# Ledger of designs, part 21: VHH binders against FERM domain-containing protein 4A (FRMD4A)

Target 1, 303 residues: FERM domain-containing protein 4A (FRMD4A), of Homo sapiens (Human) (q9p2q2r20to322)
Amino acid sequence: RRCQVHLLDDRKLELLVQPKLLAKELLDLVASHFNLKEKEYFGIAFTDETGHLNWLQLDRRVLEHDFPKKSGPVVLYFCVRFYIESISYLKDNATIELFFLNAKSCIYKELIDVDSEVVFELASYILQEAKGDFSSNEVVRSDLKKLPALPTQALKEHPSLAYCEDRVIEHYKKLNGQTRGQAIVNYMSIVESLPTYGVHYYAVKDKQGIPWWLGLSYKGIFQYDYHDKVKPRKIFQWRQLENLYFREKKFSVEVHDPRRASVTRRTFGHSGIAVHTWYACPALIKSIWAMAISQHQFYLDRK
Below, E stands for the ipSAE of ESMFold2; O stands for the ipSAE of OpenDDE; V2 stands for 0.75 times the mean of E and O plus 0.25 times the DockQ between their complexes.

## First folded at step 7 (VHH)

Design r2 (from q84 with S54D T101L V104I; framework vhh_7qbe_3; at its last look DockQ between E and O 0.01; V2 from the best seeds 0.00; counts 0 for: pae E 15.2 > 2, unsure alone 64.3 < 65, placed apart)
Fold by ESMFold2, look of step 7:
Structure r2 (fold): chain B 303 residues (1-303), chain A 124 residues (1-124)
Amino acid sequence: as target 1 above (303 residues)
Amino acid sequence: QLQLVESGGGLVQAGGSLRLSCTASGRTFSMGWFRQGPGKEREFVASISGSGGDTYYADSVKGRFTISRDNAKNTLYLQMNSLKSEDTAVYYCAKSEYDILYKIGGKTYYMDVWGKGTRVTVSS
């Protein structure tokens, strides 16, 4: 079957996937294209018919995944699946540059909510990385049209493109003499500090039908009010979790909760165990389960 | 009103055997056996998945106890062989509404409903 793998530098890899090809083998092929050694942070994803992102399971065959029933090639995305606290933990420049490209893509495609003033500063680092020191306003305006620096929503929040460009120029002028590497580090330092960075969000409901966001990341599992993806209402760190469960429309986590040992009849003994449950359609619950298991394994591998 | 009914407990000599049964009503998926000895906290004994394909045992009973289930009769069993005095306890049947358990802490005994227990006494 024909597949189109979208790369982080906006190129596409077109290929014919044989039925027995494993997802791990496809990842290896794509990684070799970038001479990438640190493959453990990356994955290959697709968008399902409901619009939700799903990840290829590395031990399964590519064509055994539930792709949309659409004519044409299967569309796949090579991107960061497992985030870390800082790119300073990465060993190779190839890995760091892919994390940088991934972050730029996330912000440009508006997958991460970022304040416009932060966007303008980030755009200045994109210019410094790609073009070096500031030379003139005219050159910057031309370069910004060609670079993935200013997401559409940031432009819409302000009176003109020129206003946004002038804000970027203001930041850019301060960067004179900064190397490509320094610009990448400064860009990533800002992005890594954003509360929404590295979180995979899922729209779920509780037992009473109240909507929530459920976030999965390298830090754990987070529950957010539906209107606020930034400040979690509840945090379940990986070390606090006893068990994870799913069934059809349910996803649950089991934690040790001393406050509940004496109030529930589901447990015996001197230690409390609490269960938190969320609901969504079966396809989304399976996606949440797959991400939770893979994130937990990533956590264990780093310990 | 009782969702789980245990039977098969009693007095047995060391080295002997007993079979415990637990008849469930309502939905059952993962099921298990737990025990509480005199002056001790409740401990896990064995568990079995809803399909019956996956079993797990506490180290203290491996090779001596066998968990099984008959889904047509909605009944859980525990075959206890080579009984020791330290096996003396009240044995509880339990069930869960979950088919698949991912173990983070190395144990799979979260259960929604518990039976009243059946006493097993192993004499020397």
Scores: ipSAE 0.000, ipTM 0.179, lowest interface PAE 15.2, mean pLDDT 83
Fold by OpenDDE, look of step 7:
Structure r2 (fold): chain B 303 residues (1-303), chain A 124 residues (1-124)
Amino acid sequence: as target 1 above (303 residues)
Amino acid sequence: QLQLVESGGGLVQAGGSLRLSCTASGRTFSMGWFRQGPGKEREFVASISGSGGDTYYADSVKGRFTISRDNAKNTLYLQMNSLKSEDTAVYYCAKSEYDILYKIGGKTYYMDVWGKGTRVTVSS
């Protein structure tokens, strides 16, 4: 089957995928285009009919995944799957660059919540990385139109494009003399401080039918108000989790919390284990479970 | 080591037809045809999945060329119809060790084994 893999550097790989190809093999192939050695942070994903991003399971064949029934090639995305606290822990420059590209993409696509002024500062680093030192207002304005540096929402929050550009320029002028590498590191330093960075969000409901965001990250599983992805209401650190399981429309986590009087659906073993359950469609629940177990494993591997 | 051997090339008049064959010394998965014209870079022509169920064509040959395979014979085919002078090239058969064929931006292709090529010349 024909597939198109969108890479983080805006290249597209056109593939004819055979039935026996494993997702891991596909990842290896894609990674080779970047001379990427640290593949463990990355994955390949597709968007389902609901717009949800689904990660390919590395131990499964690519074509065993439930792709949308659309005409044309299957669209796949090469992205960071497992985030880390800091890019400083990464070993290779290639990996760092990909994290940068990933972050840049996420911000531009408004997947990360960012204040407008911070967006302008980040945009300046994008310029510094891509173009080097400030040259002129006219050139910068032109470049900003070509670079994925200014999310639409940020633009809408201000009186004019010119205003936004001026703010970017103001920041950009301050970066004079920074190397490409410095720009990348500084960009990521800001991004890594953002509360929504590195979180995979899933829309779920509790047993009462109340909607929530479930966030999976390197820190654990967080539950957010549906209208606030920044401040978690519940935090389940990976070290607290004992079991993760799903059934039909239910995703459940067993948490070891001796301090909590079990308001949870089920208590197993002793009073120190509480079960938390979230609900969604079976496909999404399975996706959440799969990501959770993989993220947990990632956590263990790095411990 | 798996070897690919192309055959069927030759001189043909514009508008004519030619059928290329590529015989593999062993079982193969994804296979494809590429071509390199005089003074041109090697370009993708067509690819086919291991099962033969999926095919992909370059825009320049779509509707004119047909890629097929006989797995029992370990042979890949390229039926070329309505040939044009622009189709003049050395045609190469290729396979991937990976169960996929792919290209990057239409210029870069992932293949691990190549044939020696067969020359196709289309005269005006």
Scores: ipSAE 0.010, ipTM 0.274, lowest interface PAE 9.5, mean pLDDT 89
ESMFold2 (binder alone), look of step 7: mean pLDDT 81; pTM 0.836

Design r3 (from q84 with R27F K95R T101I V104I K107S M111F V113Y; framework vhh_7qbe_3; at its last look DockQ between E and O 0.01; V2 from the best seeds 0.00; counts 0 for: pae O 11.3 > 2, unsure alone 64.0 < 65, placed apart)
Fold by OpenDDE, look of step 7:
Structure r3 (fold): chain B 303 residues (1-303), chain A 124 residues (1-124)
Amino acid sequence: as target 1 above (303 residues)
Amino acid sequence: QLQLVESGGGLVQAGGSLRLSCTASGFTFSMGWFRQGPGKEREFVASISGSGGSTYYADSVKGRFTISRDNAKNTLYLQMNSLKSEDTAVYYCARSEYDIIYKIGGSTYYFDYWGKGTRVTVSS
């Protein structure tokens, strides 16, 4: 099966994938293009027909995944799968650069909520990283058109493109003398402070049919209002989780409740365990469960 | 242990042709040809799927080289036409346990088994 893997540096790898190839092996191959040693943070994903990003399960064959029925090659994405609190914990420069590229992509694609002024500042770091020190207004404006630095939403919030560019320029001029590495670190410092960074969001419903966002991150499982992905309503830290399971359209987490309050387990009826359940289509639920258990394992491995 | 044995190398004049062969056990995986010229790094030449239905070539050899395989004979082939001095190298047969064919870039990373190579010298 023909596959096209989109890399974080905008390269595309074209591959013919054989039936027996494991997703892990594919990840290894892709990682080799970056001389990436810390592969554990990364994954390969595809977008399903609903637009949902699905991660390949590393222990499964690539072609066992339910790819969209489209003509042409299967489009796959190499991305950060498991986020970390700070890139300072990363060991290799290659990994740091990929985290930067990933963040840059997420910002540009508006997957992370960012205020416009922060966007402008981030854009300046992108310029510093890519082009070095400020040269001229004209050059910067030209470069901004070529770089994925200004999300569409940010542009729409202001009176003109020129205004946005001017704001970027203002920030950019302040960065004179920063090395590429410094620019990257500073960029990531800002991004890592954003509340929506490093969160995988899933649209779910509760038992009452109320919509929620479920966020999976290195911190745990968070439940957000559907209109507010920034402030969680419920927080379930990984250390609190007793069990994760799914059935059909239901994803459930069992958590320790110090107050011994809440729902009795179906099987054991033990007090002190609370069960939280969310609903979605079976495919999404399975995706959520898979990500949750993987993320939990990630947490354990680094504890 | 899987053994790959290349053959068919030799001296050929520029513009000439040569056919390389590689014999391997377990001939169901993706196979490829690589080459290493004097003072150069090993580079991708061509690859072929396990079934033989798909082939990929380095830009430098497209239109001149043809990779093929006979699974019944457990043999991989590289037909080299219109040879150039730049094609002078040791040619290596390789097998991948990754069971994929790399189309762009020709990384050696996912090839796990290599032959000893056969030398091809193209004289002007």
Scores: ipSAE 0.007, ipTM 0.269, lowest interface PAE 11.3, mean pLDDT 89
Fold by ESMFold2, look of step 7:
Structure r3 (fold): chain B 303 residues (1-303), chain A 124 residues (1-124)
Amino acid sequence: as target 1 above (303 residues)
Amino acid sequence: QLQLVESGGGLVQAGGSLRLSCTASGFTFSMGWFRQGPGKEREFVASISGSGGSTYYADSVKGRFTISRDNAKNTLYLQMNSLKSEDTAVYYCARSEYDIIYKIGGSTYYFDYWGKGTRVTVSS
């Protein structure tokens, strides 16, 4: 079966995948294109028929995943699955560069919530990394046309493309002499400080049908008001959780709640156990479940 | 109505083996085994996901007991090997309303429905 793996540097890897190929082996193949040793932060994803992102399970065969039933190649994406607090914890430059490429992609695709003035500063680091020092306004305008530096929403919020370009140029001029590596570090320092960075968001509902965002990351599980992905309403750090539960259209977390000092017929052990439940279509709940388990294993492995 | 019926209990010599069975209607949920020894509270023994793909064990039985299921026969099993006197208890089959339970920490487990139990006595 034909597979097309979209890489983080805009390349596409075309493959004829045999039925026995494991997802781990495919990840190894893709990682070799980047001389990547720290593969534990990355995964291979696809969009299912419901439009939701799913991750290949590394211990399973690639072709055993529930891909859309469309003609043409299976479309796959190589990207960061497991985020960390700072790229300073990464051991290899190849890993750091992939995190940088991943962050640029997330900003450009508007997956990370960023004020447009911050976007202009980020774009200046993109230019410094890709092109070196500022030379002229006209060169910068040409380069910005070719680089995925200015997401559509940032452009729409301002009077003109030229206004946005001028703001980028103001930042870029300040960077003269900055190395490519310094530009990457400065870019990532800003992105890592953004509240929406490193969080996998899922649109869920509660028992009453009220919509929420459920966020999954190395920090734990977070519930957000549907209109505010930035400030969580509820926080469930991994160390606070007792159990995770899964059934068809529902996902639940169990926490110790010391304000509830009673054992119910449904629980055994510590008093004051509380369960929080969210609902979504079965495909999305499966994605949340897989991500939750993998993020918890990642949390454990980092200790 | 969901009914959970355990069988396979009995008297066995220490070091011996027993296989417990539990039959139920609607056998697609996470299932588990619990036990209650003399003068003790009920404790978790093992659980298995609805598909049978994920299993979890109490530390006291890990490596000695094996939980399994045959969804076509609506039957849950507990294979108990290398039995010890401490394993003497009434063993209960239980069902969760959830397909899968993933344990992070703590000692609690959420199960809705329980069988009558089957007695296991391990003689020294």
Scores: ipSAE 0.050, ipTM 0.535, lowest interface PAE 5.6, mean pLDDT 85
ESMFold2 (binder alone), look of step 7: mean pLDDT 79; pTM 0.826

Design r4 (from q81 with T104L V107I; framework vhh_sonelokimab_d1; at its last look DockQ between E and O 0.70; V2 from the best seeds 0.00; counts 0 for: pae E 2.8 > 2)
Fold by OpenDDE, look of step 7:
Structure r4 (fold): chain B 303 residues (1-303), chain A 127 residues (1-127)
Amino acid sequence: as target 1 above (303 residues)
Amino acid sequence: DVQLVESGGGLVQPGGSLRLSCAASGFTFSSYAVGWFRQAPGKEREFIGAISGSGGSTYYAVSEKGRFTISRDNSKNTLYLQMNSLRPEDTAVYYCAKSEYDILYKIGGKTYYMDVWGQGTLVTVSS
């Protein structure tokens, strides 16, 4: 089956995927295009019919995944799957660059909440990375139109494009003399400080039918108000979690909570376990569970 | 009524093997994760392992990894526990349990969310 893999550097790989090809093998292939050694941070994903990003399971065949029934090639995305607290822990420059590209893409696509002024600053680093030192206002304005540096939302929040450009220019002028590497590091430093960075969000409901965001990250599982992805309402660190379950439309976690001695007939073991359950469609629940397991493993591997 | 009935327990010599079975009834067997536990005299019940409803996922307690194998036959509504290289310390009553969920994944600890338990079968490992 024909597949198109969108890479972080905007290249597209067209592939004829054979029935026996494992997702891991595909990841290896894609990684080879970047001379990427630290593949463990990355994954391949597709968007389902609901718009949800689904990660390929590495131990499964690529074609075993439930791709949307659309005409044409299957569209796949190569992107960061497991985030890290700081790129400083990465070993290779290639990996760092991909994290940078990933972050840049996420910001531009408005997957990360960013204040407009911060966006302008980030845009300046994108310019510095791509073009070097400030040259002229005219050139910068031209370049900004070509670079994925200004998300639409940021532009809408201000009186004019010119205003936004001027703000970027103001920041850009201050970066004079920074190397490409410095620009990348500084960009990521800002991005890594953003509360929504590195979080995979899932729309869920609780037992009462109230909508929530469930966030999975290197820190654990977080529950957010549906209208506020920045401040978590509940935090479940990986070390606090005992068990993960799913069935049909529900995903449940057992958390060790010494304060809650709720011993139900359904729970066997230590006193003080709290169960938290969220609801969504079966496909999404399975996705959440799979990601949670994977993320937990990632956590263990680096502990 | 949901019921789990263990069988296959008995006396075995150290180093021996034993296969336990758990017959399930009263529910759609393939829709639920099931698992094995054991309780030695004077000790707490401990987790051995579990298997998802479909049988596609299994996980084991760290202490039992490699010696014990859990499988299921959904067509027979039966859960199995293959135990190899048995030791005297494996002497216990072995229980099968049903989960409310399709799949279980243990992160840590000793607690599990199981809603139905069998009566248990005694395994004695002795020379």
Scores: ipSAE 0.169, ipTM 0.609, lowest interface PAE 1.7, mean pLDDT 91
Fold by ESMFold2, look of step 7:
Structure r4 (fold): chain B 303 residues (1-303), chain A 127 residues (1-127)
Amino acid sequence: as target 1 above (303 residues)
Amino acid sequence: DVQLVESGGGLVQPGGSLRLSCAASGFTFSSYAVGWFRQAPGKEREFIGAISGSGGSTYYAVSEKGRFTISRDNSKNTLYLQMNSLRPEDTAVYYCAKSEYDILYKIGGKTYYMDVWGQGTLVTVSS
């Protein structure tokens, strides 16, 4: 089957995927293209028919995954799957640059929440990285049209494109003399501080049908009000969790809750145990389950 | 009516072997994880191990040191516990239990959330 792997540098790999090809082998092929040694942070994803990213399971065949029933090539994405606190923990510049490209894509696609003034500052680092020092307003305006620097929401919040460009220019002028590497580090430092960075969000409901966001990361499992992805309502750090449970349309976490002194037929032991359950369609619950297991394994590998 | 019935308990000599069975009824057996627990006289109920609905994943408490094997036969709606190299400290009432979930993934701690429990079968290991 024909597959198209979208890379983080806007290139695409076109290939005929053999039925026996494992997802890990595809990841190795893509990683070799970037001379990437630190493959553990990355994965291959696709968008399902519900609009959510699903990650290829590395020990399974690529063609065993449930791709949308569309004519044409299977569309795959190489991107960051496992985030970390800071790029300073990364060993190789190739890895850092891929994290930078991934972050730029997330900001431009509006996948993470960011204030427009922060967007303007981030855009200045994009210019410094790509073009070097400020030269003129006219050059900057031209460059901003060509670069994925200003997401639509930031532009809509202000009187004009020119206003936004002028704000970017104000930030950019302050950067004279910064190297490409310094610009990348400064960009990532800001993005890494954003509350929605590094979190995989899933739209779920509780038993009463109330919608929530469930966020999965190396930090744990977080529950957010549907209208507030920034401040979690509930936090389940990996160290607080005892078990994860999965069945069809439901995903549950079991946590020790010392405030709940109770003994039930369902609970073994003398300590209070709380179980929190969320619901979604079976495909999304499977995606949440796979991500939760993978994130916990990543957490253990770094512990 | 969901029901779990353990059988196969009895008196066995130290070093011997015993196979316990748990007959399940009233639910789609293959859709749920099931497990074994035990309770020795004067002790709290203790987890032994669990197996996923399909039988593809098993998990054991480290205290068993590889002496026990959990299996299931979904065509017979039966969960099994094979116990080898039995010791007097294995004397307990053995319970099977059903999760309301198909799969579990252990992170930490010693506790488990189970939906339905059997009545138990007594195993006595004594000379």
Scores: ipSAE 0.315, ipTM 0.657, lowest interface PAE 2.8, mean pLDDT 87
ESMFold2 (binder alone), look of step 7: mean pLDDT 82; pTM 0.846

Design r5 (from q0 with A33T S52W K98R T104L V107I; framework vhh_7uia_1; at its last look DockQ between E and O 0.58; V2 from the best seeds 0.00; counts 0 for: pae E 6.2 > 2, grease 25.5 > 24.2)
Fold by OpenDDE, look of step 7:
Structure r5 (fold): chain B 303 residues (1-303), chain A 127 residues (1-127)
Amino acid sequence: as target 1 above (303 residues)
Amino acid sequence: QLQLVETGGGLVKPGGSLRLSCVVSGFTFSSYTMAWVRQAPGKELEWVSSIWGSGGSTYYEDSVKGRFTISTDNAKNTLYLQMSSLKPEDTAVYYCARSEYDILYKIGGKTYYMDVWGQGTQVTVSS
């Protein structure tokens, strides 16, 4: 089956995927285009009919995944799957660059919440990385139109494009002399400080039907208000989790809670456990579960 | 009516083998985590083994790994526990149970949620 893999550097790979091809093999192939050695941070994903991003399971054949029934090639995305606290822990420059490209893409696509002024600063680093030192206002304005540096939301929040450009220019002028590498590191330093960075969000409901965001990250599982992805309401660190459950439309986490000490036939084993349950469609629940176990494994591998 | 009926228990010598069966009625266990739970005299309930669905992920407690095998026959709506190399420490009432949740990923917890239980079958390992 025809597949198109969108790479982080905006290249597209056209592939004819055979029935026996494993997702791991596909990832290896894609990674080879970047001379990527640290593949463990990355994955291949597709968007389902609901718009949700689904990660390919590496141990599964690519074509076994439930792709949308659309005409044309299957569209796949090569992205960072498992985030890290700091790119400083990465070993290879190729990996760092991909994290940078990933972050840049996420910000531009408004997947990460960023204040406008920070966006302008980040945009300046994008310019510095791509173009080097400031040259002129006219050139910068032209370049900004060609670079994915200014998210639409940021532009809408201000009185004019010119205003936004001026703000970017102001920041850009301060970066004179920075190397490409420095620009990347500084960009990522800012991005890594953003609360929504590195979080995979899932829309869920609780037992009462109240909507929430469930965030999976290298830190654990977080529950957010539906209108606030920045400040978590509940935090479940990976080390606090005892078990993960799912059934049909339910995803549950078991956490240690010393306050609960009831042992019955219904509940036996360790005392002091609390269960938190969220609801969504079965497909999404499976996605959440799959990501949770993968993320936890990632956590263990780094421990 | 939801019902689980265990059979196959008995007296066996150390090193011997038994096969427990659990017949399920009132529901299809293909979408559930089914488990064997045992209770030795004076001891707490112990999760022995579980299987998701009709042949999915399996779990074994450390004490029975390599000796016990959990399996299902969907056509017969039956859960099995093949026990080999039995030890006196395996003496217990063995229960078949349905999990309220699918236990698919264990991190470190030993808490289990079971909503349907059988009556249990006695397994005695003695010389």
Scores: ipSAE 0.185, ipTM 0.564, lowest interface PAE 1.2, mean pLDDT 91
Fold by ESMFold2, look of step 7:
Structure r5 (fold): chain B 303 residues (1-303), chain A 127 residues (1-127)
Amino acid sequence: as target 1 above (303 residues)
Amino acid sequence: QLQLVETGGGLVKPGGSLRLSCVVSGFTFSSYTMAWVRQAPGKELEWVSSIWGSGGSTYYEDSVKGRFTISTDNAKNTLYLQMSSLKPEDTAVYYCARSEYDILYKIGGKTYYMDVWGQGTQVTVSS
């Protein structure tokens, strides 16, 4: 089957995927394209028919995944799957470059919630990285048209493009003398501090039908009010969790809660356990399950 | 309606054997994890054994492993627990139960969730 793998630098790999090709082998192929050794942070994703992002399971065959029923090639994306606290923990420059490209893509595509003034500062680091020191307003305006620096939402929140460009220029002028590497580090330092960075969000409902965001990350599992993806309502750190469950449309976590006993006909075993449950369609629940297990295994592997 | 009915309990001497039966009605046997759970006098509920549907993987609590065998007979809609080499500490009320979940990923928990229970059958191991 024909597949297109979209890369982080806007290139595409066109491939004829044989039925027995494993997702790990596809990831290895893409990684070799970037001389990437630290492959453990990355994955291959696709968008399902409901519009949700799904990740290929590395031990399964590529063509065994439930791709949308449409003609044409299968569209796949190479991205960061497992985030870490800081790029300072990364060993290789190739890995750091890919994290930087991934972060730029996330900001530009508005996948990370960012205030406009922070966007303007981030854009200044993009310019410093790509073009070096500030030279003139006219060069900057030209460069900003060509670089993925200003997401549409940030532009809409202000009186003009020129206003936004002027704000970027004010930040950029302060960067004179910064190396390309310093600009990347400063960019990533800001992005890594953003509350929505590194969280995989899923739209779920509780038993009463109330909608929530469920967030999965290297830090744990988070529940957010549907109107506020930034401040979690509940936080379940990996060390607090006892068990994960799923069944059809239901995903549940078992959390140590010293206020509760677990010796009942419905719940028995170890004391002090509380259960939290969320609902979504079966395809989304399976995606949440797969991500939760993968994130927990990533957490364990870092110890 | 959902029902689980246990039989086969009784008095047996140490080293003896019993076979417990649980007749199931009102749901598809093969769609659920089925379990035996026991409660000794004055003690908490204790998971004994589980089986996925009709002939799936079987699991046992450490103290009964090698002595007890869980099995099913789909033609009779019946779950079994074959108990051998019985000890006085096996004395308890034994319940047949259905698990609320079909897949579990254990981080460190010991908790079990059962949504349908039988009435129990008494097993007494004594001289």
Scores: ipSAE 0.015, ipTM 0.416, lowest interface PAE 6.2, mean pLDDT 85
ESMFold2 (binder alone), look of step 7: mean pLDDT 82; pTM 0.851

